VHH binders against Translation initiation factor 2 subunit alpha (eif2a). Designs and how they scored, part 34

Target 1, 261 residues: Translation initiation factor 2 subunit alpha (eif2a), of Pyrococcus abyssi (q9v0e4)
Amino acid sequence: AREYPEEGEFVVATVKRIHNYGAFLELDEYPGKEAFMHISEVASTWVRNIRDYLKEGQKVVAKVIRVDPRKGHIDLSLRRVTQQQRKAKLQEFKRAQKAENLLKLAAEKLGKDFETAWREVWVPLEEEWGEVYAAFEDAAKDGIDVLKGHVPDEWLPVLKEIIDNYVEVPTVTIDAEFEITVPKPNGVEIIKEALIRARDRANKEKDVEVKFTYLGAPRYRIDITAPDYYKAEEVLESIAEEILRVIKEAGGEATLLRKEK
Below, E stands for the ipSAE of ESMFold2; O stands for the ipSAE of OpenDDE; V2 stands for 0.75 times the mean of E and O plus 0.25 times the DockQ between their complexes.

## First folded at step 23 (VHH; framework vhh_nb_b201)

Design a1 (from z2 with S107T; at its last look DockQ between E and O 0.79; V2 from the best seeds 0.78)
Fold by OpenDDE, look of step 23:
Structure a1 (fold): chain B 261 residues (1-261), chain A 124 residues (1-124)
Amino acid sequence: as target 1 above (261 residues)
Amino acid sequence: QVQLQESGGGLVQAGGSLRLSCAASGDIFRYFAMGWYRQAPGKEREFVAAITSGGSTYYADSVKGRFTISRDNAKNTVYLQMNSLKPEDTAVYYCAADLSGYWFEGTPDEYDYWGQGTQVTVSS
C-alpha cells in the first residue's frame, strides 16, 4: 500500500475539524494521514458558511489536488468531484470494505489473525483479479474452486461458507418487447398461456428471472435478469423462439422488438 | 440470506415514545452499518438514522434530538428510540444493513439487506 495518495486520485475521507477557512479530514484509505480542504474547494459557488456544507464526522469523497510528502501535506477538493465520480468511488470503496469484512470473518472462523489473512488471501486474490470482491463474486458464480491455487487450501471451506452466505452473484438485466396477435376468440388466453409457459421454463434456470408486463395489446414487455449479458441474451433468444413457435401454431403472429441502445 | 426483522411499531399519541428494534440473522452483524428509513403514504422513502460498525451515528435533521439509534452486537440488534413523536413521524419504518460498515450522507445508500418494515402511527 502506498503511503500517500496521488494527485488526481479520489479518496474517501472523514471530516474531523471545521474552521472558517477550511476543514481538516482524515483519509480512510490511508491510515494516519490528515488532509486539508480549503473553503474555496468545498463548493463551486461562494461558500459563506462552511458548516452548511460539511459536518464533523461526515464521510466525503474528495479529489486530491496537492500532495507534499516532505511536509506531509495533502490538499483535497470537494467541488472538483462530479456525482458520477463520487458514485463510482463509493461503489469501489464499499466493495473493498465488504471484501475486507468478509475476510475478517473468515480469519476469525479459521482462528487466524487478519495479517495472515491479508498475506495469504487478500494479496494473492488482488494480484490475480485486481479486486478481491470480484474474486469472491466469481467464486459465488462459478464455485469456490476458482480460488484454488491462489490461496492456501485451508481457507477454501470457510471462504466458501461465507461467500455462499453473503456474496451475491452479479446480475444484469435486459429488456425487450413482443408484439403478439392471435385472431381467435380465445386469443388472449392463448397469448397468456404461451407467456406463462415460457416464463416458467426460463425461471427454472439458476440465477435467471423473467418477468412479463402487459403494455396494452398487442405489446408485451419482457425483463430478463441473469448472471451476465450473454446468458440474458441466450434466455431471450430461447423465449423468443418458443413464443414465436407457439403463437404461429395457434394461427397468430409474434414479433420481437429490440430497442437500439 | 441475511434477514432483517423490525418490531416495536404501533399507535402512539403525539409527544409519546416508541422503541423500534431490528434483529438480523447470521454471524456477521458486527460488521454491518445499520440504518433506519421511513416512508409515509404518498411520499418517498427518507433517511432517518444510521449507525456504522464503529458506532458513529447519523441523524436526519427532522429527527435530531428526538431519536436515538443504537446497536447491540451480542444480540444482532439495532434500535431506534423515538421520543417526542409528532404526527409527521407517521410512516412505515424500515431497517437496512450495509456490509461495508460505512454510511455516507446525502446519497441513497445501496444497502445489502432490507427489512419488511413496521408501521408507526402518531395521532394528534
Scores: ipSAE 0.794, ipTM 0.936, lowest interface PAE 0.5, mean pLDDT 93
Fold by ESMFold2, look of step 23:
Structure a1 (fold): chain B 261 residues (1-261), chain A 124 residues (1-124)
Amino acid sequence: as target 1 above (261 residues)
Amino acid sequence: QVQLQESGGGLVQAGGSLRLSCAASGDIFRYFAMGWYRQAPGKEREFVAAITSGGSTYYADSVKGRFTISRDNAKNTVYLQMNSLKPEDTAVYYCAADLSGYWFEGTPDEYDYWGQGTQVTVSS
């Protein structure tokens, strides 16, 4: 799309050459563009040795602080990028690269060049979903028909095949705690068996994963991963009912401590 | 869905060599960045080596100069040649695949597929 990045944009860049006064980087998202990062922009603390922070070939997330298209100068900053901004940009970048690679495979299977795939698939999906990988995730979750009307029909069979094979359905994870006591000599084994049975029963459901973690008597943490919050809460409720019943029948007590946020 | 299968592990004397292989199923291998990770008993899983879809390689400092990662896209396979093995290299070795084709330092949780692991034991 654009020839140059905008000032303030976060970019993925590759360190090419390191000098005592700064480093030169290639912009991975803007082929053929080289940028400079002055040593003062490498970290918020005074940098004695730039090689303590940068290695040749290293990929970084940097903020564009100056663009001069007339001279072809682009200046980058690492110190002006927070950890959260770095994580967000890397997630965005990787999701875009995954979608691009899947679309390249789809184009190969249809015998089309990537320029056509970009125009006919990438652009419409980006416009409707905000990012192409999100459209692929919706298609994986709800079926390929969610894309109908947004891309030419000829793409749908190949996209279905590729999405079904390579795109995971997004999930959520919730957690809660149980306090469990069984006043018997074999109380720990009774608790363990109850937790294992509840976990294994819940794990028979598609896209559901339950884990228990011992936190120290009498505390046990449960983590539930499911396709959405509603399903995760249903699973938690079902497990809680089973655990409370089984532990009460064994002569113990159990309490669910919810951490709902 | 992609399946990753490691092979080539085993018992070796210190100073010896092993070559690990990881075969990938499916028709998308050429787009993967591939990584090797290892986990010793009681330890967290740690990075060993990575190779991007474009062929760039990266190594943990502890293995640099001794281990070599390579790939053969025609065979859908990534390799880890391990030379000059030390008892400290004893671990289960896992291959991993990232569909983005890129590798970034400090992002081990972004791999899309993981292998089952192969045991490497280096005796003193």
Scores: ipSAE 0.755, ipTM 0.905, lowest interface PAE 0.6, mean pLDDT 90
ESMFold2 (binder alone), look of step 23: mean pLDDT 80; pTM 0.827

Design a2 (from z2 with S107V; at its last look DockQ between E and O 0.81; V2 from the best seeds 0.00; counts 0 for: unsure alone 62.1 < 65)
Fold by ESMFold2, look of step 23:
Formats: structure tokens, sequence, C-alpha cells
Structure a2 (fold): chain B 261 residues (1-261), chain A 124 residues (1-124)
């Protein structure tokens, strides 16, 4: 949105030219803006050869440490970016790029130029959700009607199609372990049937996915994917109750081992 | 739903060549960054090559100069030309897609879609 980044901002930049005293970079998020990274800002250790750390065409996450809009000077630091800050910035950057690409596809399908899509869809969704991709995720989870009233109605059918095809519903995954033994000739079939039945019942619920993995007798892992941790735990409790009951009634023994901290 | 399908794997003698293909379903391929990864038995999956939506290419040091990644947007397909193959290249090769169109070193959990893999075996 702004012509220049703010001091302290994390940016994605592309190395364009490397010299012994520093590197010049292009700011991917600020078209036409060039920045400089002094060799002292490349790493926390002493850098003898800058080319051991940077190469032309490389994309980095850097911290903006100085901005002079009057002179057009922007200074960057790589050493002042923690791994957590890098990961967070890359996630933000990629989510924005994904949303932009989906909107470009929507505009193409509707016969609109991207400037129109930006004004009519991007801006209102960014204002309301703070992040356009988050609006797309909400639409994927709760249906396209969450966007009604925020973007012109003509966009809704194409956005629904694209979101349904390309946007995953945000979820969480928990795991736990069962120890299951049935001391009968057909014990493994009894266990298999109990696990399949519990899995299939749980999988009828929207946005819930249950998987069992055989870890070697007597151990089985369950992975539960659900919209939030409360729902995931609820599903685990339901499955555990069913499995423990069915296995005990079959003359076996089952124990739920929770590895969640 | 985007589906990625690898093909072109097989058995080849050391020093030989193979070309892997990965076809993507849907109408969004041109926006993907595409990557190839490989996993040998008992080892972690490792990066091989990537090509951004804009056509920039990146390679692991172990394959640079021997492997070439390319894409054909009209066919919704990414390719990996593998020359001068070594027994150490033996692995299941996976195609991956990132809807952002970008690739960043050291970000292994960022791909949106993965293929099923194709076996490449290089005999001594």
Amino acid sequence: as target 1 above (261 residues)
Amino acid sequence: QVQLQESGGGLVQAGGSLRLSCAASGDIFRYFAMGWYRQAPGKEREFVAAITSGGSTYYADSVKGRFTISRDNAKNTVYLQMNSLKPEDTAVYYCAADLSGYWFEGVPDEYDYWGQGTQVTVSS
C-alpha cells in the first residue's frame, strides 16, 4: 500500500548486485525500490567474503533499518532477522501472493481487469479481515455467503468456484496412541473392524478426518484433523470410548496413551 | 482439487539419463512454483530443484550441472531432465506445487500440493 517501507519492517528482497562492501537488492513488495545491505549487516559473525553468504537472484527476508524517502535510500539488515521472524514474514508474504493469484484467476474468469478486482474485492476484504487470504479461508470453511455485502455480488460465484478448488480449510491435528490386544485367533480382524467403524463414523462429520496407523503390535496411532482443538479432543474422546468398549466386549484390552503435552 | 502425477521414472545405468514429468490438473498451473524432491529409503526427503512461476530455477548442490528443471504452461507440466545419473540419485522423486509462485531456500513445509512419487533406480 505505501510507496516506501517503514523502518523496522520485514521485507522480501532479491539480491541484484554484490560488491565487497555490500549488496544492492530490489524490494519485491515495493516495485521500483532498490535497497542496500552493508556487509556488516549480512551476518552476526565477521564476513570475510560476502559471496559466501549472498548470490545474485537470491531472495531473502531482511529488516529495514533506515529509510530516507527524500533521497530514496533504503538500508537492509539480514543479521537482525531471527529465524522466527523470517518464517513469519515468509508465511505472510506467501499467503498474500496466493490470494493475489487466486484473485487474478477470478478476474480472468469474470472478464475483469485486475485493477477492478483489486478495488472491488481485495481492498474491501483486506479492510474487513486484515488479510485477504483469511477471508478466502473463512469462505472455504463457512461458505461463500460470508463475503456477501463486502464484495459485489457478481464476484461471488467465481470466487466460490476458485476457493472451493484451491483454498484448504484451516485445521489442527492432534495425535494419540492406543495399545490394543485381542487374544483370539481372529484378533487382528476384530481390531481392524473396530478401528474402521470408529473412523468411518467420525469421518461423516464436516471437516473432520481420522486416520489410524499400525505401529507394530500392540500399538496403533490415531491422527485427528479438525477445525479446532476443542473439536479434535471431542472426536478423540468419542473414538476412545467406542474402541475401549468394543475391544473389552470382545475379550481384549485397550489403553489410550495420550502424548499431547 | 489439484492433482499432481509424476511419470518417467525407471531403471537406468550409471551415467545415463531420464526425464521426469509432472502433470497438474486444473487451470491455475501458470501461477505455481514447482519443485522436485526425492527420498531414499531410510532418509529424509530432500530438495532437488525448483522453478518459480516466473521461470527462475534453483538446484540442490548435489545435482547442479546434471539436472535441469523446466516447465510448459500450455501442457500444465513441469519436467526434470536428469543427466549423468549416479547410484546416489536412487530415490522416489516427488513433484510439489506452491500456489504463491515463489521458492525460498530452507522452507520444506510450504508446498500446497504433492504428487504420489515415481521411482528412479540407478544401477552401478
Scores: ipSAE 0.760, ipTM 0.909, lowest interface PAE 0.7, mean pLDDT 90
Fold by OpenDDE, look of step 23:
Structure a2 (fold): chain B 261 residues (1-261), chain A 124 residues (1-124)
Amino acid sequence: as target 1 above (261 residues)
Amino acid sequence: QVQLQESGGGLVQAGGSLRLSCAASGDIFRYFAMGWYRQAPGKEREFVAAITSGGSTYYADSVKGRFTISRDNAKNTVYLQMNSLKPEDTAVYYCAADLSGYWFEGVPDEYDYWGQGTQVTVSS
């Protein structure tokens, strides 16, 4: 771990002391490092009272605008952080913290200290995956064996237990629409049954969720949640084939409509 | 896998008090940041209070000085003591858990787990 952040880096910090001219913050990702935020860097507009924007104990995402390692000075800016940047940094930070907490729990269960856990599990996984939580997600998705060879075997049972309990498999959601018509007196029922059957079949698959929404005849929306886009598209294709086949056999017409993204 | 269960809600007169509880399942409670949210009819869900894994507490301005959030790690439970209740406090109160252990103000936090909610009604 680096001793100091780099200029331009986004960091999570805690407001410790507020003055009329600025605030002092502690960097949560760099233990023992204190930073300063001048009042001019708190907001893009004129700040009359800094306490309207900051509170002691508040967590913020700030941009590092100056670092002087010789003097130990770090300057932060809040006004130079966009909402998107803030959101992205918070997500990254939270994922790291989640991974850390899960590993702490694993270490406790195994009777090891966190330093050992860091060395034997955190570092190897970070080197391979770039992010430890990503490794845990892969293990949740594909099984604990994905971690074999990267961490000592003695960690695998306890990590499996924890990952299975607390790590969600990543999912993506896609949507599409069907245009369906069946020119029969019981056409509505035929369509309903076809959609229900297709939905129920797809929902039997692990980590797949399909939902149909009636938009008004002849349009139906389909939402598919799956572990990845490939799986989602595969499911959509399968469902589409089934619906088209069943509707055609019933003397109707069905068309899959995809919006260009 | 983790379940949150709220309790303690009910009907109370203005100026009265209630204590809400949220019990979490599992063995990782000590690492959670816990939060209370509420949603009144026709309104959006709003932040009420939060407590980090380290014990730092945060409150909405509307409840500051009246509500107190606390936690008991031994019981896997977070509490919300609500004093000096007002009719405008009427809402369904939800418990939330964040495995990061952190809480950030001003961001609709994507918590890992949510309870089903408990109704609080304050009569005038």
Scores: ipSAE 0.795, ipTM 0.935, lowest interface PAE 0.5, mean pLDDT 93
ESMFold2 (binder alone), look of step 23: mean pLDDT 80; pTM 0.823

Design a3 (from a1 with G35H; at its last read DockQ between E and O 0.89; V2 from the best seeds 0.81)
Fold by OpenDDE, fold request of step 25:
Structure a3 (fold): chain B 261 residues (1-261), chain A 124 residues (1-124)
Amino acid sequence: as target 1 above (261 residues)
Amino acid sequence: QVQLQESGGGLVQAGGSLRLSCAASGDIFRYFAMHWYRQAPGKEREFVAAITSGGSTYYADSVKGRFTISRDNAKNTVYLQMNSLKPEDTAVYYCAADLSGYWFEGTPDEYDYWGQGTQVTVSS
């Protein structure tokens, strides 16, 4: 939306021309904008040959260090980008591109141009969620109805189809431990059956994965992967209730152990 | 969900050629950046080649001049033409898809979809 990036902004750029004194790059997020990276900004160490660090056609994450809109000059730095910053920017960029591509597909399916898609879907979702892909993730997690009222209804069926096919539901993992004892000759089997039953029941739920790990009697670890922490905790509570009940009925003792956060 | 299926692997003599194919399911292939990776026994998975949605190609230094990546959007397929094969090229070759349509050097191999791989063996 902006014509020029801001100083301090991290941008995705493509190396177009390399010279002994620096490189010219095109900003992928700002179509038509060319930037310059001086050789001194390529690395923190002395650069003898810029081609050791950059290749034509290479995409990089760079920091904008100077912008002169009047002259159309943009200066970039590679040395001022940490690996973490690079990773974060790439993730952001990729998510945006994914969302865009999904929307393009949706537009195509509806016989609409991308401009219409942008106006009717992208802008409203971005305004509400801050990031379109986040909206898609929420729709994947909670259903397409989360987008109702934000986009025209005619988009919902096609978006649902696309989101269901191509957007993964974010997941979180929590862990806990059970202490279980059954003072019977077949106590081990009783415990095993109880855990397996509880696990298998939980794993029938969509986007829920439960795993038990034997840590040595009487301790068992449980790992729960779910779309969010709330769901994970709900699953844990349910499993805990079941295990405690079953073990108690069998004449044993069971305790859920949680680490304090 | 998108499925990727590699094919074309096999046994070949040094100096020989193979052409790998990776077919993708779904209707979104044209937006993928497609990648080839390989993993030899006891070694880490390594980047081989990539082709963006726009058609830009990238290669590992070890395969430059010998391998060519290409795509056919009409067939939802990416190809890897491997010429002048060397024993060092022996590995399981994997296809990967990135819905962003972009490729970045040095990025983790975290793509949206992976194939199961196809074995390439180059004998000396």
Scores: ipSAE 0.836, ipTM 0.949, lowest interface PAE 0.5, mean pLDDT 93
Fold by ESMFold2, look of step 23:
Structure a3 (fold): chain B 261 residues (1-261), chain A 124 residues (1-124)
Amino acid sequence: as target 1 above (261 residues)
Amino acid sequence: QVQLQESGGGLVQAGGSLRLSCAASGDIFRYFAMHWYRQAPGKEREFVAAITSGGSTYYADSVKGRFTISRDNAKNTVYLQMNSLKPEDTAVYYCAADLSGYWFEGTPDEYDYWGQGTQVTVSS
């Protein structure tokens, strides 16, 4: 495991001590390493009181701007981190932490210490997938056999159990609009029943979620979440056929509009 | 799959107290960062409190000093003790769980599990 971060790296750090001239932080990803953030690096504006920006115990995403391994000095910047960079780093950090926690649970169930789990599971999966959680997602989607040959076979049953219980299959979402009218006294009730029936039928399918949203007057938005775009389009086509048929039979009109926002 | 179930909501007079509970299914609760959010009618869901897997606690400014979050890992349960309640605290309170075990300010919408909510109504 790396002893020091690299210059330019984004890191998760915890504020430990705050002074007028800056703050000392611990690096969550580099245990035992302390870093310093000069007050000039806290914000892009002139900072009158550093405590208006930082609180002890706060976790931040910071950019490493200097590393001196000889002196053990690490300098951080908060102002040089964009919102997009912060979001990306937090996603990466949380996914790594989720994978670590799932592996800890797997190790407990198998009667192995975590050092063994790290060496036998974490390292090979990180090497092959670049990110351990991504390997877990592939196993959730395509089955545990994707891990064969990368980790010792004794891990596969416990990893399958944990992944099946705690790792969600990646999904996609598409949307479209319907324009629906029924020129009858009970037209709104007819439309409501048709939408509810179509939604509930589609929602019986595994890993499919359909939602209708009223946009005003004759317009309704449909959102479909499914395991891939082919399935999402299949569901949309099925719903559209049902709604068009039912509404036309009721004496109304329905049109499926382009699915883009 | 983890399910979260809130309880303890209800009607209470201003100045009173309530204790909310959120029970989690499964055998992984000790790794969760647990959160409470609330949503009043016509408003966006807002952060109330969080407790990390390590036990560190965080609070929204509007509830700091009045609310206390705690957890009991043996019972797979997180609690929200709400004291000195005000009519402004009226909302549906939701429990949320993050398997990373960490809390970061300003990250409200990407938690792994959400409960269905419990109503808290504070009468004047």
Scores: ipSAE 0.745, ipTM 0.903, lowest interface PAE 0.7, mean pLDDT 89
ESMFold2 (binder alone), look of step 23: mean pLDDT 81; pTM 0.831
OpenDDE, look of step 23: ipSAE 0.835; ipTM 0.948
ESMFold2, look of step 24: ipSAE 0.727; ipTM 0.896
ESMFold2 (binder alone), look of step 24: mean pLDDT 81; pTM 0.832
OpenDDE, look of step 24: ipSAE 0.818; ipTM 0.948
ESMFold2, fold request of step 25: ipSAE 0.734, 0.734, 0.698; ipTM 0.902, 0.900, 0.893
ESMFold2 (binder alone), fold request of step 25: mean pLDDT 81, 81, 81; pTM 0.827, 0.830, 0.825
OpenDDE, fold request of step 25: ipSAE 0.833, 0.834; ipTM 0.949, 0.948
ESMFold2, last read: ipSAE 0.697, 0.730, 0.729; ipTM 0.884, 0.898, 0.900
ESMFold2 (binder alone), last read: mean pLDDT 81, 81, 81; pTM 0.829, 0.830, 0.830
OpenDDE, last read: ipSAE 0.834, 0.833, 0.833; ipTM 0.948, 0.948, 0.948

Design a4 (from z2 with S107I; at its last look DockQ between E and O 0.86; V2 from the best seeds 0.79)
Fold by OpenDDE, look of step 23:
Structure a4 (fold): chain B 261 residues (1-261), chain A 124 residues (1-124)
Amino acid sequence: as target 1 above (261 residues)
Amino acid sequence: QVQLQESGGGLVQAGGSLRLSCAASGDIFRYFAMGWYRQAPGKEREFVAAITSGGSTYYADSVKGRFTISRDNAKNTVYLQMNSLKPEDTAVYYCAADLSGYWFEGIPDEYDYWGQGTQVTVSS
């Protein structure tokens, strides 16, 4: 772990003291480091009262604009952080904290201290995955054995338990539309039954969710949530085949419409 | 797989008090940041109060001085003491949990878990 952040880095900080000319903050990711934010760096507009923008105890995402390791000075900016950058940093930070908390729980269950957990689990996983929470997500998706060989075997049972309970499998959502017509008096019922059957069949698969939305005859929207894009597409293909087959057998027509992205 | 269950809601007269509770399942409660949100009819869901895993508390301006959030890790429960209730406090109150243990002001926080909500009605 680096002692000081780098210039240009986005950091999570806690407001500790507010003055008329600026605020002092503690860096949450760099324990023991205090930073300063000048009032001119709080907002892009003229700040009359800094307390309108900051509160003691408030956590912020700030950009590091100056670092002097010799003097221990760190300058932060809030105005130079876009909403997108803030969101991205917060997501990254939260994922790291989630992973840390899960590992703390694992350590407790195994009767080990967190330092041991850090050395035996955190460091190896970070080295391999780049992010520990990503490793946990992979384990949730593909099974705990993905961690085998990276961490001591004694950790695997407890990590499995924790990951299964608290880590969600990443998902992707795709959408498409069906154009369906059945020129029979009971055509609507036929279509409904076909869609329901296809949906229910797909929803039996682990971590797959299919939803149909009626857009007005003859159009139906399908939303598919799956662990990854490939699985989602596979599910869509399967559903499409089934719908097309059933509708054709009923004397109707069905077409899958995909928007070019 | 963590479940949050709210309780304590009901009908109360203006100026009255209620205490909401939210019980969490599982064994990781001590690491959660917990939050209360509310949604009135026809309005968007809004932040009410939050408490971090470290015990730091945060309040919406509209409830500051009237509401108090607290937690009991031994009981896996977060509380919201609501005093001096007003008709405008009428809403469904939701409990939320964030496994990061942190809370950030000013962003619609993506919490990991949400309760089903409990109705609070304050009559004039």
Scores: ipSAE 0.782, ipTM 0.931, lowest interface PAE 0.5, mean pLDDT 93
Fold by ESMFold2, look of step 23:
Structure a4 (fold): chain B 261 residues (1-261), chain A 124 residues (1-124)
Amino acid sequence: as target 1 above (261 residues)
Amino acid sequence: QVQLQESGGGLVQAGGSLRLSCAASGDIFRYFAMGWYRQAPGKEREFVAAITSGGSTYYADSVKGRFTISRDNAKNTVYLQMNSLKPEDTAVYYCAADLSGYWFEGIPDEYDYWGQGTQVTVSS
């Protein structure tokens, strides 16, 4: 939507020309905008030869340090971008590009040009979700009906097809430990059967995966993969309740131990 | 769902050539950035080459001048032409696809789709 980036913004840019004093870059997210990176902004260390750090055609994540729309000047910095900021920006950029490509495919399948897809789908979804790919992820998780009222109905069947085929539901994994003892000759078999039963019951749920690992008596690790942390914790609580009950009935003891997040 | 299948691997003498292919299913191949990676037993998977949806190519320093990546969108296929092969090129070669269409140096292996791999063995 914006013609120029804001000062402090992280952008993806492509190196076009390199000189001894700096490099000129194109802003991938702002078509037609050229920016400059002074050699002093290329690295935290003293740069003897700028070509040791930059190559024509290279894409970088840079921080916008100055914008002068009147003169058309945009200044960039590499040295002011941390590894974490670079990773976060690239994730954001790639998610936007994936969403754009999926929308292009949807437009082709529906017989619409991309300008129409942008106005009717991209803009409303970006306004409501903040990020179009996040809307696609919600639709993958909760069904296409989450998009009703936000985009024209004619888009819904094709978006459903594309989202179902190409958008994965995000998952998280948590882990915890059980301390379990059953002071009987067949105690280990009792424990294994309880763990297997709880695991198999939980694994019947969509997008939930539970695994147990024996760590050595009396310790057992559980790993739970689920669509979000709330669901993962719900599954853990359910499994813990079942295991504690079954083990106590068998004459043993069980305790759930959590690692600090 | 998209499936990637490598082919063209095998045993070849040092100095020889081999052409790998990776065929993709589905109707979104033209949007992919495609990559080739390799992994020798007991070693970490390493980048070999990539081609963006727009056709820009990138190579690991160890293969520049010897390997050429290309794509044929009509056939949903990416190729890796491997010339002047060395024993150090011995590995399982995997193709990978990124729906963003972009490639960035130093990114973890976060491709959307991976193939099963094809063995390349270069004998002395």
Scores: ipSAE 0.739, ipTM 0.900, lowest interface PAE 0.7, mean pLDDT 90
ESMFold2 (binder alone), look of step 23: mean pLDDT 82; pTM 0.841

